# Designs tried in a protein design chat: VHH binders against Sulfite reductase [NADPH] flavoprotein alpha-component (cysJ). Part 10

Target 1, 215 residues: Sulfite reductase [NADPH] flavoprotein alpha-component (cysJ), of Buchnera aphidicola subsp. Schizaphis graminum (q8k9d3r237to451)
Amino acid sequence: YKPAVATVLLNQKITGRNSTKDVHHIELDITNSNIVYTPGDALGVWYQNSSQLIKQILKLLSIRISDKVKVKDKIITIFEALKKNFELTTNTKHIIQKYTDVTQNKFLKKIISDNKKLNNYVKKTPLLKMIYDHPKKLSSQQLISILRPLKPRLYSISSSQSEMNDEVHITVGVVKKQISGTIHLGGSSSYLSQFLKIDDSVKIFVEEKSNFRLP
Short names: E, the ipSAE of ESMFold2; O, the ipSAE of OpenDDE; V2, 0.75 times the mean of E and O plus 0.25 times the DockQ between their complexes.

## First folded at step 6 (VHH)

Design m01 (from k3 with D100T L101Y E102T; framework vhh_7pa5_2; at its last look DockQ between E and O 0.56; V2 from the best seeds 0.00; counts 0 for: pae E 9.0 > 2)
Fold by ESMFold2-Fast, scan of step 6:
Structure m01 (fold): chain B 215 residues (1-215), chain A 120 residues (1-120)
Amino acid sequence: as target 1 above (215 residues)
Amino acid sequence: QVQLVESGGGMVQPGGSLRLSCAASGFTFSDYAMSWVRRAPGKGPEWVSTISGSGDSTSYADSVKGRFTISRDNAKNTLYLQMNSLKPEDTALYYCAKETYTWGEGYFSWGQGTQVTVSS
């Protein structure tokens, strides 16, 4: 697939503050992008992690923002790597296992030894919460070793190119998890709903219907 | 429902020591990591130290490492901060904090705070 850069024309919340569903309607300018889409296609969106989230994680692990890491044969700062190259919001069994191994945390060892406890922990514990509950000094290389690559997210296209030739529209449901009275937000959905503003640029591609898979 | 009550602050000369305490209620104390956060005059909140629920792991801000020690007594639902070799730069309102992840800087729920003043 070939990524293109689109400009944000509109980012509007569809539902009110007290609604059980928080949904955003986003319109992107695809003029000169060579993007063509058909009914049933999806829009892939490359997102970035928030600077606040990155700083919180690095502080809890005693890692300096300026530390260098090697990513895809490039040497960049850990801050830039976490911003663009790694997923930071979703926890997985694999990440929990690796974090337990590098930290040698006694509580997490009990969690990973019991499949039922591990399944419950994964569902209830975002990455940031696990790190906050069980902080440990890590090297930037150790942190990178436990994280998974950031992948673009797929959204159903809600516009018709025959009517909006120079635009593509998507509807984004804001992912919120309430854990112990605290709201935890998804990376892609929070980026699109809260941080992406009119005139901002976003990296996109079209995924044909035959290749689109819902999680 | 979460309630945090700090104590132990006061006035001390540079090089002195203070021990802060935080009495926690309204949640299962041993299940949660706890932090100390401070706010100096004219500045935003600064994280100082965190301790895991079990007490097995701790972390510190570079500015306090080697001088401050965080600890907890899960039987008493109490968090402590032992502050040694205090500097004028440590002057701040000190808050006991439990994690709560919200937008921006709001990743802690904290109590009313206890004032620490370091001056000669």
Scores: ipSAE 0.000, ipTM 0.127, lowest interface PAE 15.3, mean pLDDT 77
Fold by OpenDDE, look of step 7:
Structure m01 (fold): chain B 215 residues (1-215), chain A 120 residues (1-120)
Amino acid sequence: as target 1 above (215 residues)
Amino acid sequence: QVQLVESGGGMVQPGGSLRLSCAASGFTFSDYAMSWVRRAPGKGPEWVSTISGSGDSTSYADSVKGRFTISRDNAKNTLYLQMNSLKPEDTALYYCAKETYTWGEGYFSWGQGTQVTVSS
């Protein structure tokens, strides 16, 4: 898929002020793009990780933001790499295993040795929390070897192009959780709801899905 | 494949009642929170109500609190919205939505919607 560039037109919370639920309606301008979609299709959004999150992770791991790493065929700073190329939110068994191997953390060794414990840990512990609880000095390359590549998030489109030719709308559930000692934020949800402003650009694409037809 | 089909919409007079249904398939219904969202003409979408997978917890927008009741029958894979004391401002296309939250993201899957019109 080839992404197109869209512009943020609107970011509106659709839940009430007194509601603990945080859901946002996002409108994107797709003028002058070749974007075509049908109700029920999904919108892929290429998000970026927050600078704050990146700095926090790097600090915990004693890595300089200016360190250089090789990503694919390019040499870039670790900061840029984490900003655009790697996922920093969801933890996985594989990540935990790799992190354990690199850090030799005794607690995590016990966790990965028991499948039940590991399953529970994955469900309860996002990546930042794991690092926060078990910081270790790592090289930039070690960090990159542990992380998963950043993938676009797919949102069900909540608009009709026949009605709104130059716009595409999505609904975003905001992920924000207080975990002991840190605040966890979703990747794309925080990007779209908190970091992007009106008139900002975002890379998107359409993935066809046949399951739903919105009026 | 996830499928949501809303029904039960129609035209009613102010003060009237309607009961919306949403038939769900393609996923383990009881594992997911379900919501109703509505879109009035010329306005953006508005969250209406949410019910947990087990049905043990519910939440409502202030605009519908005390008048609407969300419920579900997990044995029938069906979501409901009982709407009482309807007002003209309740006129909207009502969508059933499957909520999916992970540490990474929160997603909503939508049905086609059912039209509710409140008019004298």
Scores: ipSAE 0.748, ipTM 0.898, lowest interface PAE 0.6, mean pLDDT 93
Fold by ESMFold2, look of step 7:
Structure m01 (fold): chain B 215 residues (1-215), chain A 120 residues (1-120)
Amino acid sequence: as target 1 above (215 residues)
Amino acid sequence: QVQLVESGGGMVQPGGSLRLSCAASGFTFSDYAMSWVRRAPGKGPEWVSTISGSGDSTSYADSVKGRFTISRDNAKNTLYLQMNSLKPEDTALYYCAKETYTWGEGYFSWGQGTQVTVSS
């Protein structure tokens, strides 16, 4: 794909102030990007995890924000590593198995020993909820070993270049769920809706609809 | 390959009615909430209404509540918007949207839109 950097022109909540849904319309300036898209294409967006989510995870695992870790060939703080490099919301069977191995948690051992229980658990349990329910002191490097690399998220493009040649528009639903008395925001949807401001830069690419699939 | 095709737009007098349709294909229609969103000339998009996958739960923007009714026919994979007591302010391009809300992600798929014009 052909990555580019776009600038935020507008980030507007389009659901009513009394609505239980929180949906944002986002307009991005692509003037100098050489981006070309057609209706029905998807926009890939690289996001950053929120500081709030990172701090919750680190507290539950008794990890200092300033601890250092090796990520690829770089030594950086665990906070910076989690901000840009790792998925913090999506849970998978692989992540559950690794977390269980590292923590030796008795409940999770029962879950992973039964494929039916594991299938159900992964569907119901976001990563933060698993850690919240089963906290443990870990090293920063142990945490990194459990996590998967961050992947860009795909959004349907809601604009036409014939109308707005230098802009691309997307619509983002804010993901919220209360877990054990705490509301948890989605990684990409929170980044796009809550934290991107006018004039911020965002890394993007276009994915042709003919090859577009959802998990 | 998600496809959403809106129809039923047109010109109508103030106080009139229109019924919009959205034909859906490429996904299990009944599993997803569906929405109508509109874009008036010179304005940003405005959410209009949402209906749950089963059709049991609906919600509306304050500006259309009591005048518009969202519905779906899961046997025909079709979403509807009945618009009554239309006002000039309802003039817009109306989009059908498939909603996907998952932990960690927000995602929408769009139709091409159908134009509604309310004018004397």
Scores: ipSAE 0.012, ipTM 0.430, lowest interface PAE 9.0, mean pLDDT 80
ESMFold2 (binder alone), look of step 7: mean pLDDT 82; pTM 0.823

Design m02 (from k3 with D100T L101Y E102D; framework vhh_7pa5_2)
Fold by ESMFold2-Fast, scan of step 6:
Structure m02 (fold): chain B 215 residues (1-215), chain A 120 residues (1-120)
Amino acid sequence: as target 1 above (215 residues)
Amino acid sequence: QVQLVESGGGMVQPGGSLRLSCAASGFTFSDYAMSWVRRAPGKGPEWVSTISGSGDSTSYADSVKGRFTISRDNAKNTLYLQMNSLKPEDTALYYCAKETYDWGEGYFSWGQGTQVTVSS
């Protein structure tokens, strides 16, 4: 794929008044790109994690925002690393295993020893909730060792290039999980629906249909 | 359903050799880079080596460079790790890993692992 930078033209909530669903229609200007897409292709979008989420995680792990880490041969603050380089919303079996190893948490050790319990735990427990339920003082480098690199998220293209030569449109459903009275937001869907504003720039690419099979 | 099955581990003395294999199914093997990752008791996972889908490029952790060789047979959907000059520090459970990025979810698809123990 060939990455490009697009400018936001429109970001509008399109959910009906009596609906519980939160859906956004986003239009991106690709005029100064070499982007070509065909019906059935997907749009990859690079996103950034929210400052609020980063601060919550760092506080629970007793890490200072100004602590430094090495990422891609650069020394940057943990705050910048978590904003741009690491995924912070999705929990995985691999992350749970790593977090258990670095924390030596007795409860989590019992979870990872039973595949059925681990499957149930990962399904219902976002990363922030796991950290909230089982906080432990970590170094910034220990935190980085647990996390996955931030990868672009794929969205179905809802526009046709034959109708909209210089635009690509996507529809984004806001991901919300209500767990123990707390609402947990998806990283990419939250970024696109709440934080991305008109005239903002976003890094994108097109994933061709042959390499990506839509659900 | 992605399935990865590792084999070839065992117990060896320092300086010995082992060849690990990983049988892959449930995806187009040649389209994906594949990695070996290891986990020693009480430690987090450590990346060991990666090979591109075509097999044209490889990379290695500094701790194993010159001693380990990663390879693949795309016709047989099999990944290999040739381990030479083994050290006690190489003792770990070795996993075959494929990075998956499916529709907004990214994770490593891991096998069950194969145990390598290097002791005198």
Scores: ipSAE 0.000, ipTM 0.089, lowest interface PAE 15.4, mean pLDDT 78

Design m03 (from k3 with D100V L101Y E102S; framework vhh_7pa5_2)
Fold by ESMFold2-Fast, scan of step 6:
Structure m03 (fold): chain B 215 residues (1-215), chain A 120 residues (1-120)
Amino acid sequence: as target 1 above (215 residues)
Amino acid sequence: QVQLVESGGGMVQPGGSLRLSCAASGFTFSDYAMSWVRRAPGKGPEWVSTISGSGDSTSYADSVKGRFTISRDNAKNTLYLQMNSLKPEDTALYYCAKEVYSWGEGYFSWGQGTQVTVSS
């Protein structure tokens, strides 16, 4: 895909109080992007991980925010790498095995030695929870070696280019739950609804509807 | 269900020490990492320290590193925070916290907290 950079024109919460779903209407300026779309196409959005989530992970692993790493032949800070290049919310069996190997964690070694325990663990343990439950001092290179690349999210386009030449509109829904006595740690899945602000730039591409399987 | 009861707070002079305790019930204590989180008046919550379920791994905020020690006694379902070389900036309500995970996002379940006041 040929990515383009769009500027946020509007990010408006639509869902009212006492809803299990938080819904946002987002309008993006695509002037000079050469983006072309039709109704039914999807918009791919490269989101960024929250600074709060990144700082929590780095703290648990005793990694300095300013440490340098090599990503795709570029040298950047670990903070920048985690913000833009890696997925930080989802856990996989492969990640669990790599984390166990670099940490030499006794509990995780027991988990990975038993298929039933591993299947159960991956289903109920997101990445942050595994790191939080089993913190260990790592190098920044060790951290990025276990993570998977960040993939864009796809959203249905709700606007028509024939009526809005310079804009593309999407609707983003996030399930929310507020429980007395809990504080949210953050998450990349909430990026578009909670962290994207007017005048922010976002990296996008169009996925044509012909790429979707018909009924 | 899950209950967390903090104790051990009080008033102390700068340079002094306090030991906080948290009695946990309603869950298998040794299966969960536990944290201490604090909140100063007019400020948001600040994470202080975390200990793994087994007690083998610990992590600390830079502001308390070298001064505070987190520990646990899994036989007694109790979490501890030993606080040394206390500073006025450590004045806060201290909470014992258990992680609750939902939709791939982390949350903490809090107790009622224990007040720590550091003043001369």
Scores: ipSAE 0.000, ipTM 0.166, lowest interface PAE 15.5, mean pLDDT 77

Design m06 (from k3 with E99D D100T L101Y; framework vhh_7pa5_2)
Fold by ESMFold2-Fast, scan of step 6:
Structure m06 (fold): chain B 215 residues (1-215), chain A 120 residues (1-120)
Amino acid sequence: as target 1 above (215 residues)
Amino acid sequence: QVQLVESGGGMVQPGGSLRLSCAASGFTFSDYAMSWVRRAPGKGPEWVSTISGSGDSTSYADSVKGRFTISRDNAKNTLYLQMNSLKPEDTALYYCAKDTYEWGEGYFSWGQGTQVTVSS
């Protein structure tokens, strides 16, 4: 898949009655991208984590925003790495195990020791909430060792190239989970709905439907 | 996989009526609120109506209130939109939509749409 850069033409909230609903229709200009797609294909979108989320995590772990880390043979700041290279919203069993090992947290050790408790904890506890509930001083390298690489997210294409040769359209529902009085947002959906503005650039690729059906 | 298939669109004169249907599969239909959303040529999407999973609560856009009625049959996994007193301004492609508020990378699931044209 060859990545391309598209320009945002429209990012429109669908007018809703229910205040808990936040749905956006996004139209992207692909005029100079050399992108081709067929009905049923998916659009892969690279997103960036919010600066506020990054700063919250770094503060809870006592990591300086300017600390440097090595990513793909480049030395960059931990802030830059967390913005573009790592997933910060999803928690997994593996992340919980690594965080428990690094922090030596007594509560999390009890969770890890029981598969049913671990499964329940993963479903109810986003990464930020786990760190907030169980903060510990970490190095920037320890933090990166716990996290997963940021992957593009796939969205169903709602437009047809035969009718809209220069555009690709997607619809994005904002993922919100309220836990212990705090709202936790999905990474890609919050980026696309709240932070991506008209004339902004976004990195994309097309995942063909035929690739999903091949063995 | 979530599948939504709309039907019932067509051409009608102002003041006419149409009933849209949406056949849903791939999820527990009664657990999710369902919506109708429309898009007129050259305009952005406009929310039309929503019904709760149980069917106990409904809401409507001001532009259609009193003229349209949303309903569902959970035994048949089908969503309906009864459209009365249709106006030229109601001309649009109508989509059945399922809310997805799952943790992670949620997005709206909607079908291919059904075209409604109101012309004199």
Scores: ipSAE 0.000, ipTM 0.163, lowest interface PAE 14.8, mean pLDDT 78

Design m07 (from k3 with K98R D100I L101Y E102T; framework vhh_7pa5_2)
Fold by ESMFold2-Fast, scan of step 6:
Structure m07 (fold): chain B 215 residues (1-215), chain A 120 residues (1-120)
Amino acid sequence: as target 1 above (215 residues)
Amino acid sequence: QVQLVESGGGMVQPGGSLRLSCAASGFTFSDYAMSWVRRAPGKGPEWVSTISGSGDSTSYADSVKGRFTISRDNAKNTLYLQMNSLKPEDTALYYCAREIYTWGEGYFSWGQGTQVTVSS
């Protein structure tokens, strides 16, 4: 994949939809990108984590936003690393295990020792909620050690290059999950629907349809 | 793998009728709610209608209520939009759309669209 940078031309909620799901139509300028796509291809999009989410996590773990970490042979702030390089919304059994190990949390040790309890916990507990319920002072290096890399998300291309050589269009549904009276939003879908504005830049690539598979 | 192919568009006079079809393939059609979405010249996309996977519930935009009817044939993997009493304001590209939602991601799959032009 060769990543390219596209500029946002349009980001609109599809009008008149009465649904528990919000749907956005996004148009991207791919002029000078050398991007080529055919009907049925998917668009990979790199998203960024929200500054609010990052600050909440860092506060709960007593980490300064100016602390530095090494990522891909570059020394950057923990804030920049969490914004662009790591996934912060999804919890996994592996993350729970690592968080338990670095915090030595007694409650979480009981959870990970029982496969049924662990399965129930991961279904009900996003990463932020686990940290909120069980805060502990960590170093920036300890935090980085438990997180997984940010991966691009794939969206179906809804435009035709034969009609729109310089544009690629996608539609994005906003993912919502209700947990204990609180609505939790997906990382990529909330970034694309709520935070991405006209004239913003977004990093993209094309995945050919032969490689794009639904579960 | 997922494909949506719209057809049935064309040019009609005000007050006329058209029936749009959408042939779906590459997924279990009856598991998904399906929608029609349109884009008029110089405007953003506008949701037109939705039908549940079973066909038991339908909903319509206020601008088309009483004039348009959405339906589906799950045995044929086909979605329909019957458009009656067409107005110049209905001129648009019409898209067949399906929703897929997972935790942390979501997308709406559209076809290539079919052009409807209402002119006197």
Scores: ipSAE 0.000, ipTM 0.264, lowest interface PAE 13.4, mean pLDDT 79

Design m08 (from k3 with D100E L101Y E102T S109V; framework vhh_7pa5_2)
Fold by ESMFold2-Fast, scan of step 6:
Structure m08 (fold): chain B 215 residues (1-215), chain A 120 residues (1-120)
Amino acid sequence: as target 1 above (215 residues)
Amino acid sequence: QVQLVESGGGMVQPGGSLRLSCAASGFTFSDYAMSWVRRAPGKGPEWVSTISGSGDSTSYADSVKGRFTISRDNAKNTLYLQMNSLKPEDTALYYCAKEEYTWGEGYFVWGQGTQVTVSS
């Protein structure tokens, strides 16, 4: 597959009365992208983390937004690295183990030593909450060593190229979760529904559905 | 892997009727509310109707109240939209839609849509 850049033509909220989600219909201009798709294919979308989330994490770890880090042979600010290169919403067992190691946190050491406690903690504790509950001064390089690379998200394509040759359409739901009195939004769904605006550019690719391509 | 396959669209005269179906697979159908959404030529998407997982609760857009009926058969994993007294303004591509309620990244699953054309 080849990544392409598309321009946002429409980002419209869809109202569902029995839904627990905010739902958006997004239309992207692919006129100059050389993209080909069939119904049932998936659209991969690269998202960016919110500036608010990044600033909260950096403040808790006593990291300056202008600190430099090395990411894939480039030296960029920690702020730009967290915005474009790393996943910041999901916690994993590996992240918890890494954070415990760099912080030497006594509470987290007890958590990772017990598989049942670790499984429960991962389900209840997003990354920001773990850092909030157990803040520690880290270097920018230590922070990115803990985090996972940002991966594109896949969305079902709802348009037909035979009818809309220059466009690809997707639908994005924003799941609202209330944990300890706060609402947590998914990274990709928040980017696409709340931050992506008309005329913005977004990086995309098509993942073919093999059962529709193969007779 | 969640799949939604719409069918039942076609061309009808004003005042006619059509019944749309959506065959769902890859998830426990009865656990999720399901919706119909449509897109008319040159317009953005419009929510049409939603039905609860159990089928006990339904809601409709003002533009279709009294004319459309949403229903489901949980034993057959199928969603329906009965459309009566069709008007030219009902001309649209109709999509079956499912929401996710799990911890992971939220996204919406759509089918390919089925075309409804109301004209003389």
Scores: ipSAE 0.000, ipTM 0.149, lowest interface PAE 14.9, mean pLDDT 77

Design m09 (from k3 with D100T E102D S109V; framework vhh_7pa5_2)
Fold by ESMFold2-Fast, scan of step 6:
Structure m09 (fold): chain B 215 residues (1-215), chain A 120 residues (1-120)
Amino acid sequence: as target 1 above (215 residues)
Amino acid sequence: QVQLVESGGGMVQPGGSLRLSCAASGFTFSDYAMSWVRRAPGKGPEWVSTISGSGDSTSYADSVKGRFTISRDNAKNTLYLQMNSLKPEDTALYYCAKETLDWGEGYFVWGQGTQVTVSS
């Protein structure tokens, strides 16, 4: 990967009022980045978790935002670690098992003991909802031990470099799910659609089409 | 590899009609909602229409409602946009878009576009 820093030129909602989907068109300035892309390539984007989501999780787990954790041989605040180093939106079977182990939650123990219940639970329950439904005081290190590292997300490039040499364009679908009266947002899609502003910097790379496949 | 190829654009006089097509490949077409998006000269992109994977539900931008019809042929992996009563304001590059929504990730495949020019 050859990472580069791009500047946001445009971030525009392109869905209508009657649509159940929010779609954003994002244009990035790649002037002086040495970025080269071809048709079919994808754009990798490093994103950050929202401060609101981080504060919600920390409050439910009775963790101070200033608590220190060790990440990659550096000591930083838990808030900084959650903002840049860990994925906070997606739940997985592994995370559910780890959360059950550290909390000793009786309800979740019954869920993980039955593969069908676990499969159903992971499909219906984002990370924040699990923590909200089953809060427990944790240390910052216990929280970090449960979470997955944050990885860049891939988006299909919608621009042509022959027409837009100094720009790369992507289209991002905003992930929203309403569960029990609460709206749950995707990490990367929320960052790109709601929090990334004109003139902000974003870290990017190009993934060649020969390596890009649908999940 | 996921690919979308638009066609059917061209020049037409106000009040005329055009039918756009989008040939999709590299994914299970019927599992995804499909959209048409356009970009007029000097303007940002505007969402035009969406159709559900089954084809049972459609939605339209207010600017095109009653004039445009979105449809799909899942057996042929093809999306269509029938455009009637075209206006100069409909002049734009029209793109076909496949959407994927996930808890932690969203992605789109966007085609190269097809140019529609409405001029007297």
Scores: ipSAE 0.000, ipTM 0.193, lowest interface PAE 13.7, mean pLDDT 78

Design m10 (from k3 with D100K L101Y E102D; framework vhh_7pa5_2)
Fold by ESMFold2-Fast, scan of step 6:
Structure m10 (fold): chain B 215 residues (1-215), chain A 120 residues (1-120)
Amino acid sequence: as target 1 above (215 residues)
Amino acid sequence: QVQLVESGGGMVQPGGSLRLSCAASGFTFSDYAMSWVRRAPGKGPEWVSTISGSGDSTSYADSVKGRFTISRDNAKNTLYLQMNSLKPEDTALYYCAKEKYDWGEGYFSWGQGTQVTVSS
């Protein structure tokens, strides 16, 4: 796929009858992007983590916001790396195991030694809470070695290019946490609905409908 | 866990009308954009229409614009497609589709479909 940069034209909260959640209609300018989409395609969007969340994590781990890290072939600040390159809201068994190894935390060692305890812990303990409960001074390199890469989210395209050739429109809802064991927060939904403003830039790509499963 | 049940298809003559319904369960209906997708014999899937979670934004394929109207009733967890001025080329199995947010690969949850046949 070809990634492109789009500019926000509109980010409007939609009020619907009997709705219990915030929904946003977002319009993006794709002029000069070479983006081509067909009805039924999805829009991939890269989101950014909140500055508040990043600062909380760095404070708990005694990491300076200006510390440098190597991400792929670039040297950037840990703050920029956490903002753009890593997922910070979800905990996983793999993250818990890596955090335990790096911190040598005795409580977490007992958790990871038992699959049932580990399964229960990951369901109930988001990443920030694990770090809050078991803080430890880490290097910036140690922190990024624990985290997973930030991946784009897919949204259904609600516009037609034949009518909006220089625009692509999506609808974004705030996703509830599922009590059924998903430990995932709607990070991209929060970014798009609450933080993305007119004239902001967002990195996108189109995923063809041939990638969607149909009976 | 996500369940989508389409109904309302049938046989109709050219110029006729049909209203399709999709009963949704297993998720918070009003939080998700919903789409209608169709598959004609011997052809790949074709997107027909999408409606935002709130119902305030809609989009249509050029082939159906002005003839079809998508709507939803969030209180009843039901999606609709009003099809007017039907043409033989509208003959297809029609699916109700819910977007699934996933990374690495996109996919939708689909129902079993409802058959629409337009013939003289």
Scores: ipSAE 0.000, ipTM 0.127, lowest interface PAE 16.4, mean pLDDT 77

